# VH-VL binders against Probable D-xylose utilization operon transcriptional repressor (gntR), part 31

Target 1, 226 residues: Probable D-xylose utilization operon transcriptional repressor (gntR), of Paenarthrobacter nicotinovorans (Arthrobacter nicotinovorans) (q8gal4)
Amino acid sequence: MDATSKRLTRTTVASQVRDFIVMEIAQGRLPLGAPVREMEIAAQLGTSQTPVREAFRELAALGLLESRIHVGTRVRQLAEKDLVEAVPIRSALEGIAGRLAANNYHKHAEEVRGSFEAMKEVAEGGDRRVFAAASTTFHRSVVRAAENASLLRAWNALGIEVMTILAMASSDIPLDDAAESHRPIVDALEAGDPELAEHALTHHVAAYLPATAHSNGGVDAAVQAS
Below, E stands for the ipSAE of ESMFold2; O stands for the ipSAE of OpenDDE; V2 stands for 0.75 times the mean of E and O plus 0.25 times the DockQ between their complexes.

## First folded at step 10 (VH-VL; framework fv_tarlatamab_arm2)

Design q8 (from p2 with heavy chain H108Y; at its last look DockQ between E and O 0.34; V2 from the best seeds 0.00; counts 0 for: pae E 3.5 > 2)
Fold by ESMFold2, look of step 10:
Structure q8 (fold): chain C 226 residues (1-226), chain A 122 residues (1-122), chain B 109 residues (1-109)
Amino acid sequence: as target 1 above (226 residues)
Amino acid sequence: EVQLVESGGGLVQPGGSLKLSCAASGFTFSGYAMNWVRQAPGKGLEWVARIRSKANSYATYYADSVKDRFTISRDDSKNTAYLQMNNLKTEDTAVYYCARIPYKDFLYFDYWGQGTLVTVSS
Amino acid sequence: QTVVTQEPSLTVSPGGTVTLTCGSSTGAVTDSYYPNWVQQKPGQAPRGLIGSTYNKHSGTPARFSGSLLGGKAALTLSGVQPEDEAEYYCLLYYGGAWVFGGGTKLTVL
C-alpha cells in the first residue's frame, strides 16, 4: 500500500473544497449572490458530497456562503456596510501583525519580499481581481511573520480577499500604484521598526474604505476622497 | 492562436557559445514575461532564466547553475526572446523550451514551445 | 541549496484517487510560493495544469485539483484515467525565480 496515498483525511479534502470555492468567488467565476450546489461541486471536483457539505458549513460560518430555507445555498451578497464594519477590525489586526512581524522579519523575509514582487508582477497584467488575490497573499505573509496563530485565525475569518475585491472595484487607482503603495510596509519590516510597521499597515488598510462611507473615527478614508 | 517557436539549437564543443531564439505570435508579446526551461536527456525539467516585460524594466533572473554564463534578452519589436549561452558545459546538454506567464490569471506557465535541442560534446 | 521535493513514483488504479505532494527545503509551502503543476507525457512538450495553488489552466480536466496540505502543495487526481499516466512536475516561485521539483512518475495500472 502507498503510504503517501493513505495520509489524507476527510477534513483535508473538505479544506481543498473550501479553498476551491473561495478561489472561484475571488476570480469572479462564482459571482456574489450566485447559487452554489453541493452535487455540482462534488461532481466537478470528483469527490463525494460529504466533504463538500463540510466545506459549505465552514464557509457559511465564515460568512462567505449563506443558506435560506427553500432557496438553498448562495454566495453571500456583500454590501458597502460590511466593508465599513470590517476594515477597522482588519486595520487593528494588521497593525498588531506588523508590530510583531518586525521582530521576526529575518525568518520570513524571503516570503514577504517574494509576495511583494509577485504583486508588482501581477499589477502589470491589469486584472483587478488577480491583483486582489496577490495583495491578499502579501498581507497574509506579513500576518504569518507575526508568528501568532490566534492572530492568523482571526485575520482569516474576515474574508480579506472579498474585501479587497470590493475595494479595487470601487477604485480607479492604477494597479502599479496600488502595488507600490505596499512598499512602506516592506521598508518598515526590513528596518525592524515595530512602530513604523504598525503605522504603515494601519494607514494602508484604511484605503479599503469606500469614499461614500461616513466614519466618525479610527480609520482615514482620504484615499477614496480628495 | 498563441505560438512559441524555438530555434538556434545544435551541436557545440565545450567552452563554446550558442544563441537561442523564441519567436512569439498570437499575443501582445511586450506585455508578457518570458522564460527558458530545459530538460537534459532522461532527466526532469529545470528552470533556466526569466525576463520581465518593459513595464518591469526588463528585470532578469537566472538559475544558479547558469548565472554569469547565460544572458536572457528580448526584442519586443521582433516579438522574440533570446538566450545567449556562453562557456557551455556538457551538463548544459538539453532540450530548451520557451514558455510564457499570463498576467490575466495567476502566475503560471500557460504556453510552451516544442523545444530546441542543444548538444554540448567533444 | 533550495530543493523542491516530490515523490519519485506513484501507482494508482483506474478510477482511483491519488495525491502528489510538493515540499520546499526552505520551509512550509504557502500561497506566497504560487505552486504550479505541469504534466509531461513521453516525447511531448510540458503542459500546464494548475497555477497559483488552485487555478486550473484552460483544458485541465475537472478530476485534477490543487491545494495546500500540511506545509506542502498537493495535486489530487480523483477518478484517474489511463491517459493520466505521465510525469508531473511541481514548481515554486521564489521572488522572480522558479524551482522545479524532480517530478513524479504516475503509473496507472
Scores: ipSAE 0.384, ipTM 0.704, lowest interface PAE 3.5, mean pLDDT 83
Fold by OpenDDE, look of step 10:
Structure q8 (fold): chain C 226 residues (1-226), chain A 122 residues (1-122), chain B 109 residues (1-109)
Amino acid sequence: as target 1 above (226 residues)
Amino acid sequence: EVQLVESGGGLVQPGGSLKLSCAASGFTFSGYAMNWVRQAPGKGLEWVARIRSKANSYATYYADSVKDRFTISRDDSKNTAYLQMNNLKTEDTAVYYCARIPYKDFLYFDYWGQGTLVTVSS
Amino acid sequence: QTVVTQEPSLTVSPGGTVTLTCGSSTGAVTDSYYPNWVQQKPGQAPRGLIGSTYNKHSGTPARFSGSLLGGKAALTLSGVQPEDEAEYYCLLYYGGAWVFGGGTKLTVL
């Protein structure tokens, strides 16, 4: 009776709840410092408290929410600075991933290409949260194609899902254009060109930085330094 | 309520042509991609074709088994998707379903029509 | 040609738990393939149950759940009901095309 490790299937509901909350924060409907109640979120989304609790835990781990004993859960006063600081790290990690993935692309072509096409499909729905998730799925597929477990762990620790949602929420770029902006990455990988793949990924990540981050010259400096 | 109604099925000889229609109601048709899926008698489901929304230039995709023979199209003003089938073969005999893709919910193929039977026989 | 593989048939008792799997000839199934599950009862049109591996349709009973298991997509029914007897198809997305599995006939005895 092989204890098939019940890999806790990340309840899709919890991820949806997470993305919802992140979008609410990004769009200012959940102000910084505002209390967030599990029951209220559950009621709004027509779900049970369990997936909401899981979402809260994840968001707390990512630093978007904070939970204090007897005070409850609140949106952290996130400094835009925190997100800006994560971008060069993401860029570096995905650059490494692209370089490695280019050498292994033949094994992962269907997954990467499929996720790219799926992103284009999802763009039709017009939901920026859903698109952000699809984008994350694509980038994850590239990181997986690198066949480096340490890299994947580091990448996951950055909370790319949250970053992507925040980036999409602050951008007016049409979703179809946003999807198409990933094409250079796919082309580079298909060409089996590690340098081109690295470049495509690092530039892509830099381009999705909030406009405010660009003004401070920090991201451009980070991209140029990479 | 979302409804999809297929029509245009019938008996046709090998090498013949047939055009199927899928009439949609209960939702904003123009914002959704549409699919055709078929099922041969006593067999499983097979994806046939997909057409994207106007926003995505009505891009089309086909299964290899029907490529260059079938054409998927749509008329958003009529809330209808079409499947033009040319050079029909006996193996094309199937119930043909149209199905909607609600990408906004990550649910592909959520609603299906009742299907229309196409029989290709000499 | 890409082949999607499912169990031809499975049997489960009422109230029991059963897991259907969906494998790809291309390798391990991940969320990048956007696994979907469709139910078809005898004499009826297909019905969408789950999309994007985990996402349930609004009409999908809570006893249904999607997951990734051992490099395959999986559909788990917990607390199976007699009305769940049906054919279950999985779909995987391959960058422009959808590919159906052969379907699993679920018998509830």
Scores: ipSAE 0.657, ipTM 0.845, lowest interface PAE 0.8, mean pLDDT 89
ESMFold2 (binder alone), look of step 10: mean pLDDT 91; pTM 0.929

## First folded at step 11 (VH-VL; framework fv_tarlatamab_arm2)

Design r1 (from p4 with heavy chain G31N D105E; at its last look DockQ between E and O 0.41; V2 from the best seeds 0.00; counts 0 for: pae E 2.4 > 2)
Fold by OpenDDE, look of step 11:
Structure r1 (fold): chain C 226 residues (1-226), chain A 122 residues (1-122), chain B 109 residues (1-109)
Amino acid sequence: as target 1 above (226 residues)
Amino acid sequence: EVQLVESGGGLVQPGGSLKLSCAASGFTFSNYAMNWVRQAPGKGLEWVARIRSTANSYDTYYADSVKDRFTISRDDSKNTAYLQMNNLKTEDTAVYYCARIPYKEFLHFDYWGQGTLVTVSS
Amino acid sequence: QTVVTQEPSLTVSPGGTVTLTCGSSTGAVTDSYYPNWVQQKPGQAPRGLIGSTYNKHSGTPARFSGSLLGGKAALTLSGVQPEDEAEYYCLLYYGGAWVFGGGTKLTVL
């Protein structure tokens, strides 16, 4: 197994671990400031410590966890703040992506439409983690359709997977409705309308603010789950 | 134990009709999309159709090769999926498998039946 | 019409490593196509191995792994066993419809 293959496999398991932990935090099962132990998470999920450690690193980089020497890893007290601050950035980036993608949509229509349909399919299952992943896949397809590598890198750096899970965990919107809320994006892209696509995406993403963020004077956007 | 059992295969003349059944057991049937996949003798696998439950109805997709001739359906009360095949052609000769895709997981074909043989011949 | 392309055949020694690929005529394969891998042994029904690019079925051995490589979906077998000799099919999702590749015959010598 080449180093790349091993890394990809570990990343996949690590991503699952990450998503699990994020959900635990979002639902309050891992409270703010609480210690998180690699061994316990590994045991709970039936995996080794390696992918858990990778998940911890990623979550630390995103500001959800903090690790201190001889103290261990804990859920950050201000974990939501950084993520809330990222939402306007995501909105802006995806707006740009939508504008660009609208002009190139014919080359990417299958990917975008396919991911939208897939998201609708998993919505029926009622699993919010699975839905969050599908939503992320859809949004990523739109960003790819922009054919801007710098934009994609910037977008990936925001931790969209984590943001989406948190948004879904904080919302009681039915997943079928959440899926359908993406339709305006698809319609705008299919119409080849850059302005409409930008608007659809920016408003959609703005609604991803956790309920707690709305209380702190954040953008009053209708709570839409993606 | 998860089980998918296909039935209804047999010999039919070109232009004829046949209805296949896939009986499911060992799981909550309504939580899964059902698919038909066929394999002609000595050939590869070909996806035929999919049926997914929605909040108020069913969503179906078909391969172009069978569109307007085949109809996929399901009865959740009987844990059974169906494939109505009309205007059958010799090229429809194949083993027909049913396979499930879970809604509560990432999209994947996890379980398959043993298949039922359909032979279209004059 | 969309065509999914696989290697017709590959050969690997026991204990070796082999990578199967799956390409799309529509362009680069991404996670949006939800690549699946299915194993079929002679005289047997197909068996699901990998779904959604990376996710293993519960019965899939650890030596199997899914990835994206060079604009294609990939299945890697590390530490190949004699029992892994089989036909391997990839599936790609196209907005409700699935398309199979032609399959790869893996021979273990």
Scores: ipSAE 0.691, ipTM 0.861, lowest interface PAE 0.8, mean pLDDT 90
Fold by ESMFold2, look of step 11:
Structure r1 (fold): chain C 226 residues (1-226), chain A 122 residues (1-122), chain B 109 residues (1-109)
Amino acid sequence: as target 1 above (226 residues)
Amino acid sequence: EVQLVESGGGLVQPGGSLKLSCAASGFTFSNYAMNWVRQAPGKGLEWVARIRSTANSYDTYYADSVKDRFTISRDDSKNTAYLQMNNLKTEDTAVYYCARIPYKEFLHFDYWGQGTLVTVSS
Amino acid sequence: QTVVTQEPSLTVSPGGTVTLTCGSSTGAVTDSYYPNWVQQKPGQAPRGLIGSTYNKHSGTPARFSGSLLGGKAALTLSGVQPEDEAEYYCLLYYGGAWVFGGGTKLTVL
């Protein structure tokens, strides 16, 4: 390939800026509510301000950034309410993904199993933010295995990594146990059982709801076991 | 300061054995997976083996080229990882590096030792 | 049987831009493979540049960036300096095991 002729497009650079900002929010380096300045981001990434502005627009549309007149752009102050609203939607999308992925698993098995192993590996470090990123990567690999581009786009629009961080902040579960709780998903996919895979993902994602959102105390324990 | 120091390299005949050590300091060794990576003269890097932390029952992983001949182990009380190399072949001649994966940032080999040379020849 | 493929060599002028790629024999490279980039200069131990596709390690110059591009991992150097002349390895994770690419020798002329 001709190294001199290759340039990243504005769209590709803007996508990389978007992903960088999402990671900075998820890892706590950009705190919730904090101002975000396009010139500073551009300097950090060694790019012009144009793709940064494009990324800001996209993140604002996704509800991760907000702009207020005379105040500027900031990371939105996400809270438990946002998790309560988003988890049922994620649960439905991932349930569909599991059902479809069970039929395609043989083509994606290495990727899905590998991302499950990565989750167990990062649990060794004990960093909940790093674990949340690995968990998000695992769930994305299952959604990719569904082989449905519309589903993947819808799933990506939910800000999954940030939501996973919020859920992990509300939990004291040891990371080794959190990683292992994903095994029923892998087992259902290995079995090629669409209904079991749909159930495993739906119930696993539903466990991300805060305990305060559950109106009776018996339901949350059963969901977390799946 | 994080430091990894390899030792135990040397000259050995084909069919022989050698045990490498990687002494670690500057971090909580028992919380990290440890890796060996080698580089034959004039060649690229090749991952050799990994051993997980105590929390994962010291699970081990090997490259196909060394499976059943090499054994990775660790002694957390000495902050040391080991590579026992049996039935050595001339193609095992390389500089052997010890490396770790960080727990606070992301998956990659963040700290590398300076390496120890293993030469397998008659 | 897994092979990780890199360009054997690339040349770039000082101040130019170059992109190194990293492909997998098993299919498209995604974030599930945790692409890493490692730099090695003659007579030196390797050093990590990028992990988990995008994440710069401490001390990695701003001119280095990682990405996923066309089903491959990519390392882009923008504004290449003479000291960037080195061998660059990519490294992919396959469920407990890591596989290095063959390395790209970058020449800065």
Scores: ipSAE 0.498, ipTM 0.758, lowest interface PAE 2.4, mean pLDDT 84
ESMFold2 (binder alone), look of step 11: mean pLDDT 91; pTM 0.927

Design r2 (from r1 with light chain N36Y; at its last look DockQ between E and O 0.04; V2 from the best seeds 0.00; counts 0 for: pae O 10.7 > 2, placed apart)
Fold by ESMFold2, look of step 11:
Structure r2 (fold): chain C 226 residues (1-226), chain A 122 residues (1-122), chain B 109 residues (1-109)
Amino acid sequence: as target 1 above (226 residues)
Amino acid sequence: EVQLVESGGGLVQPGGSLKLSCAASGFTFSNYAMNWVRQAPGKGLEWVARIRSTANSYDTYYADSVKDRFTISRDDSKNTAYLQMNNLKTEDTAVYYCARIPYKEFLHFDYWGQGTLVTVSS
Amino acid sequence: QTVVTQEPSLTVSPGGTVTLTCGSSTGAVTDSYYPYWVQQKPGQAPRGLIGSTYNKHSGTPARFSGSLLGGKAALTLSGVQPEDEAEYYCLLYYGGAWVFGGGTKLTVL
C-alpha cells in the first residue's frame, strides 16, 4: 500500500458541518421539508454557531436548504426536476474525475475497491437509503483518486447524496444489480485507461435520470443509459 | 431482544484445536454478517474473521494472523456461527467475542456477545 | 501491515470536551473506511457507539458525536460524565476486513 501521508486537501469546520448536514438529509434523519436550526446543529457537533451559519448559507446557495423570513431554515423539498438538472453536471465532473483517476489508481486502489465491496455488502440488507449512501461513498472515492482538490470541492458541493437517494426512490432496480453496475468503473480504473474510465462514469451517472422526468416519450434514464 | 452467546472456550495445549459457537436469537440471523473479535489479556481488540450472509454465498474473510488455521462458518437453521481453530498457539490466548453488523446502519457492530475464554498453554 | 493509530491516553474534566482521533497507516481516513467506535469498560464486553463515521448506535448518549477531522476519524464527547471513563477503540474497514486501533484510555478527573 502507499505510504501514509496527507493528501492535498483542506477541510474547514464549516465544510465539516456541511458534510454532516448532507449526510443527515441523505440518511433521512433530516427529512425533506424539516426545520433545521443553527443552535441545535452547533450543540450537536460541539462547535459555535459561526461555522454552522456558514454551512447553512452554502447549502442554501446549493438549493439543499431554504431560508424564509420569519419561518426559518428548512431542508428543501427536492423533486425529480432537480435530479434531471443535476445529472449532466454530475456526469461531466465524474467523467473528468475518472479520466484523472485512471492515472493515479494504484495509489487509491484499496479505498476504491473497498468502497465497491461495501456497496455489495450493503445490498444484502435491502435498505435503499443505506445503499445510496454507500454508492455515494464509492463515487466520492473515485473523485478523490483524481487528486484534484478543486474537483472534489465542486463535487461535494452538489449534494450528490440527496440526489442519489432521489434516484433510488424512483427505481426498483435490485440492489445487487445496482452494486454490480459499478464494476465497469472499477475495471476501467484498474486497466489505467483514462478514456474508458471517463466513459464508464459518464454512462453510469446518466442512468440516474428518473423515468417520470422524460416528457418526449417513453424513454427513461435506464433506457437511455442502456 | 437481540442476544449473542459464545461457548466452546477452554484450556488447550499448543497445536490443539477448539471450535467456538455463537448462538444468536432475537433477529433474522440469516440476513446478517457475523464476526469474531478477540482480546488477549491486558491487550486491545483484534478482529479475527467474518462470514457474510446467505445472499452473498457466505463469503469469508480472515485476519492475516489466523489465515489458514481458523475457519469461520455458520448454520442458519440453528442461528449459530462457528469458529474452528486449529494448530493453536500461545498467542491465540484471548477472550473471543462474536458480533454482528446491522445492514440498516451498515458496517456498525451493534451487538456483541459476552465472550468465551480460550487459553493456549502447556 | 495496516496500522490504525489512536492516542494512547487522554484526560478530561467532568463537563469538559474531548476529541479522540483515529488514523490509518495507508493514508487519510475517509468515509470509505466506515469508521466505527466502541467503548469498553473494565471487565465488560465492548459496546458499539458510532458507525459509518456519524451514525449513533441505539442508546448512545447525545454527548457523543463522530466526524472526520484532518485526515482522521474523530469521536467527540461534549459534556463528559464520570461514567465515560473507559477504553475507546476505533476500527476501520479495508474491503472485507477490519482493523482495530490500539485504543485510547479516557480518564475523567
Scores: ipSAE 0.540, ipTM 0.772, lowest interface PAE 2.1, mean pLDDT 83
Fold by OpenDDE, look of step 11:
Structure r2 (fold): chain C 226 residues (1-226), chain A 122 residues (1-122), chain B 109 residues (1-109)
Amino acid sequence: as target 1 above (226 residues)
Amino acid sequence: EVQLVESGGGLVQPGGSLKLSCAASGFTFSNYAMNWVRQAPGKGLEWVARIRSTANSYDTYYADSVKDRFTISRDDSKNTAYLQMNNLKTEDTAVYYCARIPYKEFLHFDYWGQGTLVTVSS
Amino acid sequence: QTVVTQEPSLTVSPGGTVTLTCGSSTGAVTDSYYPYWVQQKPGQAPRGLIGSTYNKHSGTPARFSGSLLGGKAALTLSGVQPEDEAEYYCLLYYGGAWVFGGGTKLTVL
């Protein structure tokens, strides 16, 4: 297993639980407003409650779950709205990242290219959750290549892992095609073209907006603002 | 008003050379990538080359069909893009259009010239 | 070699709706390929219609719309007019290079 494959497998139990829950939500198996019980999730996944609690905390911080006194934990009803609001921000941040990364690509080429190849490999397996993780790894590598700590912090705060899972679950695009859709980003970075990299990333991320957002000019607004 | 005007087309023998010009007006030329697109008689459109300004130089791309034979360039002081065509072949016969791309916003061809005809024939 | 595929020809009645598609041999078309649509009427230079999948040029009539459909770029004409009879080309962007489709001849009858 090459170094990139090992990185993709270094997921904590908590992160796996998180991703599972997000997928359940995205696919409607956990409907909006539905209660989510730690014990039930633990039992379903064959894990202890500890990693589930951690996952719940993370998902609550990201706004997908909410905990109320005496009511317990539930899927937030406004989760979709939060995602829609976050996508333009992600688009802008990754656009900036692409611009900066293009100038520093020679130092980060192995990581970016490696993560891209790993994504392609994972796509063949057909697991959307695993693919989402690989995609996130790729995008993270680009943001890291920007060599801007503030940018990385802001980017991480958006819950990119969750966003990506939701996007993948909402799409019927084959995973191999999804992987290939990242090629323009890699090409732009390899060319050392900041403008192309910015555009490639901005448009790529903007595509994750729901169709309703596209109709309202949300994508255009996000792209124009970057 | 935005204008793109191609010139330099004509009849040339196979193996010959020709240089096309695209004169731009009505916009900040340096903020746009310039492209050449050609259309053979009765055929579809084919992208030929692109040039955009970078901070310290120019970035150029070519179609495989013209790579190493054609050279795209620009003079921002003259608001003009060029296409130097060497070792011309009969299959290079086409109307050549120049088109701009506002590369800072969106990658799209918003304005086109009227084209100039290049005929390569013995 | 990347190939962009379009319908060779389509026919539509005045007032009707028609959708042109643009596919890539590399896989599903996404916004990352910056689908662009160009209209060309006989004896005229090409004219830009839609850029970056959805963005209309200022001179593009409202009846034209761009979208992604089934892994392809799509151009939809709703309420087709006789003047819309033309060749329509799709362009995709591949990391610095543009690739044209073969074009679609739209006939309005």
Scores: ipSAE 0.005, ipTM 0.507, lowest interface PAE 10.7, mean pLDDT 85
ESMFold2 (binder alone), look of step 11: mean pLDDT 92; pTM 0.939

